# VH-VL binders against o60147: the designs that were tried, part 95

Target 1, 175 residues: o60147
Amino acid sequence: MLEKNKYLYIFRHIQTNQVLLSQGNVLKKTALFQLPYPLQKPVAPNGMRPAKLRKDHWVPLLKVEFPNESMFQSVFMQLLNYRKYRSVQPLTSDLLKLPIPVRRRKIMRQEVPNTIADLADILNKEKFPENSVRLQLSDKSDSEYADWPPSVQIDSEEIKLSRGFREKTTVDEAR

## First folded at step 3 (VH-VL)

Design s8 (framework fv_patecibart)
Fold by OpenDDE, second read of step 4:
Structure s8 (fold): chain C 175 residues (1-175), chain A 122 residues (1-122), chain B 107 residues (1-107)
Amino acid sequence: as target 1 above (175 residues)
Amino acid sequence: QVTLKESGPTLVKPTQTLTLTCTFSGFSLSTYGVGVAWIRQPPGKALEWLAHIDWDDDKRYYPALKNRLTITKDTSKNQVVLTMTNMDPVDTATYYCARIRTYDHSGWFDYWGQGTLVTVSS
Amino acid sequence: EIVLTQSPDFQSVTPKEKVTITCRASQSIGSYIHWYQQKPDQYPKLLIKYASQSFSGVPSRFSGSGSGTDFTLTINSLEAEDAATYYCQQYDSLPLTFGQGTKVEIK
């Protein structure tokens, strides 16, 4: 059987800049499991897992197209691992020296670029065939946040933003 | 391909100011988590971080040398400049520029220039 | 500043033997330590980041471990080309600091 193209969607929270990975162009509730569980009742602005998925708070950041399931799964799992690794790492003493509000802001601002960087790093390590992976960004300028390997082809067209999901395209329908 | 190259005088007189330029390619200083650092190494000695500047124009200096060091960037030219005032023979060293990755609130130097030997002598 | 102390300062090792270099931090720095290799008359090259993550292109014989204050760089089977000085470096806090280096020579 011919392998079907797979798509990875990355969503960004409009307020907290938290990031969710999705196998589809519509966020599912289960995506929230990617976020850390709150110790107390903090709301999403504190960088914790909200109780409910508010799709309207999430916008597409990236769309990555893979030629097969194997590549998709590999990258997807590695992204999760990267995030998990970061989440369990202690903060640097340098960060700890900052006032809590400043520290929080700094950390929150890094989730999106960190995810992009992670993706690039993973793809660089995987050494996929040239132009085998297609990347579409909501903002083309975001491509500058990472060094992309030759395996990545940056789409000239930007992803259309829609809260909580991305509209189906002819490519998506082929899935 | 990431490359960095140091340029500047190789001989400086005591009390003079050293100006070194790092010209790089293969990356941009507008990239998140990316910066350029200067590290020096006296002959036969260990590495010493001097300063770095990141994509957000954040500048960090070695405290003991802070008053002598200035680091600036020109993103459009892919250049980072280090100035060090009041040079002394003790400052004789190979000066490296390197790309610093400040990813995850840490930092490492993943690519380096060849270095330039700067001798401070009368 | 955080002081990194490497041990030993010098090793003379026979090819194919295991080499172990340690780096001790003056305070706990988590995993925010990185390792470099510098061959004679060359610029330093990154080997390991975050104590245990190998950099791209680094041979599998190189590995890193440790957390907190004690870290180790290991070369499982020393090759002739591995003759170099190795440095640990921390970015837990500013200023960034390096170890004093460990010189590995081939017998």
Scores: ipSAE 0.022, ipTM 0.664, lowest interface PAE 5.0, mean pLDDT 88
Fold by ESMFold2-Fast, scan of step 3:
Structure s8 (fold): chain C 175 residues (1-175), chain A 122 residues (1-122), chain B 107 residues (1-107)
Amino acid sequence: as target 1 above (175 residues)
Amino acid sequence: QVTLKESGPTLVKPTQTLTLTCTFSGFSLSTYGVGVAWIRQPPGKALEWLAHIDWDDDKRYYPALKNRLTITKDTSKNQVVLTMTNMDPVDTATYYCARIRTYDHSGWFDYWGQGTLVTVSS
Amino acid sequence: EIVLTQSPDFQSVTPKEKVTITCRASQSIGSYIHWYQQKPDQYPKLLIKYASQSFSGVPSRFSGSGSGTDFTLTINSLEAEDAATYYCQQYDSLPLTFGQGTKVEIK
């Protein structure tokens, strides 16, 4: 409680593979504002953003522990910036040649690998001390999506969620 | 650290086949969104992308040269090989291999070999 | 294929002056452009990706901007070590293509 935040949690959608970033181990409804066009359309029938958060559809992808809040903020902001660049850009001409269903599935399925690769790219740019960043993955094979710098220690420890992850009442819950 | 190095003949006669090998270290070509590309540069001219192969064995070739180019990988040796048939003096160039990032439709070359000059003459 | 046209082809610049290099695409490519620096007799090095994102270790005097068809690489205050040929490269569609290059020399 007295420590500044130094943890980054990333969640993925079990069906669409969309990714949400969180500064804590609970997902809030406001996290849905992170879903960019066109990636929000498979989940959001209203075309802008999802109407409700179903926590049973989101599972932890990874957790990162930084030595201090300054490093956490730097990496978190850079990661948000990478995601924003994707959402702002028009689709490439090569993607536009694909049929809409094929294009949509290709974009969606790449969000997890892209997020992991972005994280690794940012960490490779930063010159953090050896073994100073702790990375936990729900599926350790996902570490193969990137080359990790010496600053990263991949942990075998299971990601544990607080009760608050499931008990948030500000949004509609699964049955 | 990531390193790439080109090897192969420096002199090729017209009509012969050129074979170049890229040997790399510091990364795996089984890593998602990673590939190795071949790019050439004729003396005093611009860079030209020729081909690349990625983690998923997806092979891409420059369309005008695709009937002359073959790219393969040997994961156990950390090597990527390019063959180019029917060499002509206009193919004289410095040939580079480079790591290409293929995730997120990014297609940038973040690490390059030193290059090898291939001269085509009789 | 997408053609990238750079301007100028060549410029000789006094130290500490601002250098602007332009790259124009034959069709709209969003921000799917990267910039490289190639010093004489050396291999190219990535400077900027996605039109405006600096690659690791690149000095802050280098910046990129633009979208659609018109892109700019700026060197805010030219240093002697910046004498090189600069190339833009697009990845909006295959084949991947480079501009013809802009050679920057120190006066």
Scores: ipSAE 0.351, ipTM 0.734, lowest interface PAE 3.0, mean pLDDT 82

Design s9 (framework fv_patecibart)
Fold by ESMFold2-Fast, scan of step 3:
Structure s9 (fold): chain C 175 residues (1-175), chain A 122 residues (1-122), chain B 107 residues (1-107)
Amino acid sequence: as target 1 above (175 residues)
Amino acid sequence: QVTLKESGPTLVKPTQTLTLTCTFSGFSLSTYGVGVAWIRQPPGKALEWLAHIDWDDDKRYYPALKNRLTITKDTSKNQVVLTMTNMDPVDTATYYCAHSRYLDSSGAFDIWGQGTLVTVSS
Amino acid sequence: EIVLTQSPDFQSVTPKEKVTITCRASQSIGSYIHWYQQKPDQYPKLLIKYASQSFSGVPSRFSGSGSGTDFTLTINSLEAEDAATYYCQQYDSLPLTFGQGTKVEIK
């Protein structure tokens, strides 16, 4: 039998602001397949592999604690579906007027607010028990990208880890 | 439902230019992360990637053929066009267009057209 | 460019037997490999993506494994409908390349 508590770990890329979702506190290289744009240059969406996973380039954005695995799986799957839905929408005329590099940078920068808004929308629709979902953010002001339902409790303490969700000593010992 | 269909001449003379059109439905090439590729297969031989174009008009070509290939898109018509100059009998192949998307199938061709056989002969 | 070499080129197999197809890359490509099935006179169909992930709708008898330079596609119990040529494809770097193909036919 699996443990009842489940965590969703959300990471932000330090240079591009692209977002990765993980069910573990350590990113696996396969998480890079979530990215619509590779981190390598030159950029070729269908011709080049995603950039190699550089753990020092991904910092915590948000940690979500669910009371059980069922709620975690439901929200995680829906969040991935929301990201997929966004990827199939046509670009706005405002974006199409921008040069390609500027357009890509603007789209990538929106992934943080979009991910937070999507998470809040899912949690608002699910009608979970009051205070059953706990959020801990690296920058508490990011919570302002959405209106949160009564099921959500936002931790007053920010995440202070700079190397993913792992302590620096763990990274140093792995060397 | 996503579909792609190739169209163009089935017979081409040596030195002529080949123009193939891929007409698709069920997706838009203005959609974030979406691309369309051209792949060919000579009779009885392996698949060969030729070119791709994605939603932001980023174009990539097989290096050995890049001076002969041009790929363009017309998002309003749901079409991608491949042009290949100076055709030779060795270019006889079935030409396919195929869909791919970063999020679900990075670098993979998940939905293909039926293919069109192009014979190059005098 | 990255060269993919498949083995064997051809195999004739009785129904219900296990089929193993290998793909070897000329340099390490991590898990950036996909597998396709092409039946006679048909377009290729994606079977396995990212070395080991089954594509939607693909029967459970198909599986993929491997990393680095050596990759395997396995058909656990061959069905008559599985007679086809199978191709590996890498997307580690441009140009995208395919293996030469492995033809599987029923005895």
Scores: ipSAE 0.006, ipTM 0.557, lowest interface PAE 10.5, mean pLDDT 82

Design t1 (framework fv_tocilizumab)
Fold by ESMFold2-Fast, scan of step 3:
Structure t1 (fold): chain C 175 residues (1-175), chain A 118 residues (1-118), chain B 107 residues (1-107)
Amino acid sequence: as target 1 above (175 residues)
Amino acid sequence: QVQLQESGPGLVRPSQTLSLTCTVSGYSISDSYYWSWVRQPPGRGLEWIGYIYESGSTTYNPSLKSRVTMLRDTSKNQFSLRLSSVTAADTAVYYCARVKWELYFDYWGQGSLVTVSS
Amino acid sequence: DIQMTQSPSSLSASVGDRVTITCRASQDISDYLNWYQQKPGKAPKLLIYAASSLESGVPSRFSGSGSGTDFTFTISSLQPEDIATYYCQQYYSYPLTFGQGTKVEIK
């Protein structure tokens, strides 16, 4: 009966463009284990992941509402598998021409378009009922990274979660 | 406290395979970082051999790529080096090391001398 | 492969002296350069990363500078425990390569 279990939230790092998947509108520290590249230096030399989560460095990319938890779990698991598959593929010739640090930054910058394309590919393969999946984006132009199936309804309203997603509004800060 | 410890035979015959294991304590090799092998011939400088990431993906020095294999055993928190068809030129102290994603080596084992001799 | 050449190959200085070591890359590597210290019989230790950033726990007498092809490593006031071989390392391109090392000895 937990309606929140049918929502997939995808967050983007404001500096690196790395992507995190979440099973709720609150990004958990454990989500940092999804990252191929660490975001910050460990506090101690023997420190380990997860690195400290800085709420103000993550913004919502998109939110997906599924008809039920079963569909949510299927898509969520497949998306994690797509991300894993991408991480082990050989580098393209274009990337091989770049210095290592530049290559890594370019790979990280591609996580947003790649995640959106992967999501669309999964939804196209699953053949869910028409208009059964509601997609809401922070920036509607990001929908252009992929061709969406008839099962997806793109919401005309953008996500209302602000930068940091837990930060107070102007009104809240005045009180 | 993160510690790395090399182990394996100190003497290898020419044409045989060099096999070394690095045991890591104080940190899980499945979490993050690259786990690397670097060698140093007696009285010479450092040569990077390769590394393995937590996902199991590997990157090897092209000069050694045809002879090198690196593996990880997450249940024992170990990673290993195999270097085939060894010659006297492979005589060196072999270090295992942890590498940050920024590609600098922050923790090293104490080193294990491997002599290639008949 | 990117060749890293250090100079001098060895030097001898007195306690309290300023010591400077140079590292030259065979091509432009921007600031993608690290410095390591290796004491006799020990493994290397990271001192400087990204050409000029001091690693945590490393004394402030160690510093690095430079970009492009020419880099310097400086010990502002040499101490007895600084007797070691110092190595530069580039991470601009694979394979990762090290300089040949500079031996620092105390008079």
Scores: ipSAE 0.006, ipTM 0.524, lowest interface PAE 11.6, mean pLDDT 81

Design t10 (framework fv_tocilizumab)
Fold by ESMFold2-Fast, scan of step 3:
Structure t10 (fold): chain C 175 residues (1-175), chain A 119 residues (1-119), chain B 107 residues (1-107)
Amino acid sequence: as target 1 above (175 residues)
Amino acid sequence: QVQLQESGPGLVRPSQTLSLTCTVSGYSISDSYYWSWVRQPPGRGLEWIGYIYESGSTTYNPSLKSRVTMLRDTSKNQFSLRLSSVTAADTAVYYCARDLRWGYAFDIWGQGSLVTVSS
Amino acid sequence: DIQMTQSPSSLSASVGDRVTITCRASQDISDYLNWYQQKPGKAPKLLIYAASSLESGVPSRFSGSGSGTDFTFTISSLQPEDIATYYCQQYYSYPLTFGQGTKVEIK
């Protein structure tokens, strides 16, 4: 029997750049609790229910394949801890001078580079075998947000998925 | 139900430090909310002092920032306010309040504690 | 800081009257405005959030409207228990700021 949960999927919101972590290629509604800012205006301010997940608003940012579930669990938990740590740090004086909506937008825009940097930091800290971790990105330039350890092999092919998780139609121009 | 209760000395001498504690019951302060202090001088309006997030991160009103410290004690489910170098202008009813992250609205308030700054 | 100005500072009305209070922000705050009720000797109570949303458990006679810089709070039919001071509060930018309050009394 093959091990389960050896893939980490990271999704990006198409408008806000907020990031969600997933143990599979489908986002669960509970993943919305990872967000520091709601995706829609809340009906009741004290409501603790997640907003309705709109899968057409989320696209894959990257996919990580681990050789086993133990390595996956270790990295996934550490990444969640890094994200929680970032969410609770004091805001800088420069950010506090900005109106709340502008500040929120600026913080949200940094989630993609921050998540990628955090992932690389965790993988650099772990002593994984050379080329044991496979990383595939939707935009290969996002790999430039971090220095990767020898344990990571970056796939030359980008993820070619549209919203709704369908393969994108590609049109090649011959010259 | 969630309840907030202020406690601390009601009389503070000028130049001393005002110290108040807010005890929260029915909800953990380590769960997702901002916890705030708001004051009201007798016969006047409301002034926001600052908040502390579930993690201990703080943001203060710039007019008071040099004199204000907020701390949390998760073992006692409390958060506190310290205001240094007080003057008669700091005489007010001090409220602790729960501050909603998405709405920045104060949905639950303590009863308020009057602090008089006098010699 | 964003300055919040309420009008009027006080009013007297009869039971059953429609009462309107206005709040003006010194800059555009979109819909990031709350309204509170404070009875003598009591803490403020949230009535309206996000300019127009009625807080759970608050009577439907209370309503809010407006966006940008001009906001209105209305009591459609004033009741004796509505005697209080009402405050608007912006949460668009730190520091959070309140209006000076409007005292509502019954004639």
Scores: ipSAE 0.005, ipTM 0.492, lowest interface PAE 13.2, mean pLDDT 79

Design t11 (framework fv_dargistotug)
Fold by ESMFold2-Fast, scan of step 3:
Structure t11 (fold): chain C 175 residues (1-175), chain A 120 residues (1-120), chain B 106 residues (1-106)
Amino acid sequence: as target 1 above (175 residues)
Amino acid sequence: QVQLVQSGSELKKPGASVKVSCKASGYTFTSYGMNWVRQAPGQGLEWMGWINTYTGEPTYAQGFTGRFVFSLDTSVSTAYLQISSLKAEDTAVYYCARGSWYLTGYFDYWGQGTLVTVSS
Amino acid sequence: DIQLTQSPSFLSASVGDRVTITCRASQDISSYLAWYQQKPGKAPKLLIYDASTLESGVPSRFSGSGSGTEFTLTISSLQPEDFATYYCQQLYEYPTFGGGTKVEIK
């Protein structure tokens, strides 16, 4: 009877710091369509091409629990729209002066702080009930990228899941 | 109310081309991707690919590269499927179906289908 | 591509029967599975998504279960309007559908 789609799972790429949003605790390949820059060498002209999913390269960043599916869907869609908006903004003159690989690394490194700031902005605007939204982070210091509204309760426990957001298993521990 | 309305049935000869339309209403067209699904007579559902309605970028499933083209006219909230060099095995009902622009959602709304018949 | 195998491909049932349809994936797809109902001459209709979540407006006699590679659609008490073909679909990779299960009146 649990509402299955009340959790937002956020993943971070271990090398590029790129971020993927997921409705489930395991990344699916279609999540790669969120990326403006493919991880593989060839880059599509618009940067929205899917790359091969290497789930061993993506680690948990943040888990958000909402009081119901309606609130989850609203926030999830707004985050996707924020990412879409950021991906089509013109580059500054300073960034355009950089070689393409350096420019991309600089932009990608900002995805974690940007995503966390966007999440806080959305939650602040929505004005959900006090302590109704629960955040659990892999690294609690990442919460410092934003000022959180009264609706947000940050879990004192960091994410303890093994691969992705899965619970640790004997098999995962043996690997 | 969300609706997807497709163009009418087509009867074509082998070698001809056809362009099927799918007009969306009741939602922001560019916030959801558009999928194309084929169903040959008496057969199951076959995903052909999707188009990102915000960027116009198509993605084709294996078996649907070359003769098949997905396109958009965002000014009228319409997606198109064009099939060139039609073959008898292209005879099928073609459906458009709404999904997330990241393909994160399931196909929650479908067009009524367009029957394309290819015969000599 | 991920292959989905549905069983049975065909079944005959009577009104009031409990109907069970199985969908097996060629690899672990977590819970990224949906079920669709298609009536003759009509477009498919979404019944269940994320393996077990009932779509709005779908009768409670429909339920889904499973995770990983084995999934089940159950109709607890078959009604006349439920005679249709049912398809599973995965969205863990690019979408693929099962072969369908046709539920006909006995």
Scores: ipSAE 0.007, ipTM 0.553, lowest interface PAE 8.9, mean pLDDT 81

Design t12 (framework fv_dargistotug)
Fold by ESMFold2-Fast, scan of step 3:
Structure t12 (fold): chain C 175 residues (1-175), chain A 120 residues (1-120), chain B 106 residues (1-106)
Amino acid sequence: as target 1 above (175 residues)
Amino acid sequence: QVQLVQSGSELKKPGASVKVSCKASGYTFTSYGMNWVRQAPGQGLEWMGWINTYTGEPTYAQGFTGRFVFSLDTSVSTAYLQISSLKAEDTAVYYCARDTYFRLSGFDYWGQGTLVTVSS
Amino acid sequence: DIQLTQSPSFLSASVGDRVTITCRASQDISSYLAWYQQKPGKAPKLLIYDASTLESGVPSRFSGSGSGTEFTLTISSLQPEDFATYYCQQLYEYPTFGGGTKVEIK
């Protein structure tokens, strides 16, 4: 098989810090199904989630280059599984003590550190070759949310908001 | 089956106090917030505040501090709204409404409302 | 507080018509918006949450869209039972409601 996909693109919401995973540098509206919410009651008959993807509200968080499609697929699937398990966990007592609007914002903001920590955990468990995985971040300080294994090389160059992921999408002004 | 059942209508004189109840059933009471919403006759909806059912700590919207008190009796899954020193302007239907913490918006279950009338 | 402005405040339409109601927020509220239906003498009923997610048991003719500061509730084919006042609500900060839109069927 020729390797076609060896890149993982991760986006964050500019206001809520919610995270979406993508196999391509263009965010598709089907990615909205990744948003973690507990199943509190039966789905509506039409099964609607957010009707419109505001691409201008999502910016690059990080990009991961894997040596081949097999490694990409393994990590991508594991990361989706980590997000699924997080989404069904009960709220902690500290979150329950917060006012509803504050609580929601705190839960949403945790997605960035949680996703980065989950990614690092997966990569630490996989025994990939030294310096075989390249990580590029929009904000290099986000790498501090985790301890990275020897298989990961963090790129010295950050992703710029007007460069990287958004070349073929609606242009958005950097915030 | 989730239900919120409120106490019956009240007719009070200015200066009196009233205590409205909201009894929850069909879910874990302490896992969801309870909100209070006021609607004056012929007017729109006005959020008064909420109470954390786990901690018992109330949060009041601007304009609803002082005379308004939110409280709970978790042993019977009931939330209370007490209004002291009633004024004619307090005449309204008062609703309790459940909030879900993992959704971005929406009160999914509401009590049927309690009409409080304040007149001489 | 975040202010929500609903338009129109009143409309009259025929059965089968497509009806749209707009809600504008005084600041960006992302998708922290819900829509309610209130019939005379009744408690509000949640129709749409998280701007565009249809509540369980709500007819498919209702839909919501928008994000940021502009939101729309649409009823694709108005029915007699849709006579009601409709409210938007934000929960990005302490909750606030729009002024309401009263829908009368011709």
Scores: ipSAE 0.000, ipTM 0.482, lowest interface PAE 13.9, mean pLDDT 80

Design t13 (framework fv_dargistotug)
Fold by ESMFold2-Fast, scan of step 3:
Structure t13 (fold): chain C 175 residues (1-175), chain A 119 residues (1-119), chain B 106 residues (1-106)
Amino acid sequence: as target 1 above (175 residues)
Amino acid sequence: QVQLVQSGSELKKPGASVKVSCKASGYTFTSYGMNWVRQAPGQGLEWMGWINTYTGEPTYAQGFTGRFVFSLDTSVSTAYLQISSLKAEDTAVYYCARVGYWPSGYDYWGQGTLVTVSS
Amino acid sequence: DIQLTQSPSFLSASVGDRVTITCRASQDISSYLAWYQQKPGKAPKLLIYDASTLESGVPSRFSGSGSGTEFTLTISSLQPEDFATYYCQQLYEYPTFGGGTKVEIK
């Protein structure tokens, strides 16, 4: 099962714009199973093809601090359900007309705006207290993908990124 | 060592049901999708569909709807294929096969389960 | 569904021969093609994926080439253990298999 926490971290792939959710400030290899389009071709030495997580290709998109574990769990579970729902919906006829590589690029480019919109939708449906949820983004302009409820306070300080993202402080430092 | 081990052969009458199991070992079960492939006697390979082992969501190929159900028990790393209302045309060897993140090929297969449907 | 046509359906060749099997797709599938070997009474074994990438542990006498709609599997020097049926598979849309090519030695 999921462990309790009051922080949600969302990461973005720097080349494809694909998104990964994390309960912690460090991505684990198992998070790669969230992706419908793999980032590297499999290698099968001795029949095993382990996922390879390149931390230098992933940067924080945003960090959300909830007032308690109950609120975190509710939002995190709902966000996972939104992502599952999106992954099993039929593709539009316009997308199906495109060659698979072009189709995949279009779908991947929409993951950032879609994830932000989903997060905002969940928070608008949950009636949390005013200014109880803190949102910190790597790029504040990404907040424009949605309308936020009064419960959300957007931090004036952006998440500071370091080259080759490998440090915990790159994700969770709010200075 | 990566292995997919399937249940033994079955002999059934028309109208009966059968449940085939595919037990995985030697890897993280939820990191690979599970596909089902059928081969009727003297025929080629036919893809039936797959199940996402992380989400539990099945996808069925055209022609494998209604009577066919893919399911999982992740606590024992096992995938299942259930066929209801068996018909003679369901006589075949049924294979499970895993697929990685990149859907480029099935690197490990179960040994196959022969299901024979006869009066 | 994307249809795959294999040719020939059957061939007989001697040990040491160079054997080529072709697989033609009804539409462009880029490089999303795999090749399998199936020996009598056994499950298929992956030989090649992404049209030309050799699977780990597969002998170097096997090679794949092609893209788009025409693909080939080549065995540079046929061995007795290569008696088998070979299948191509596309993974561009919902997967489909070719009809198979049975290779007999002698």
Scores: ipSAE 0.000, ipTM 0.473, lowest interface PAE 12.7, mean pLDDT 79

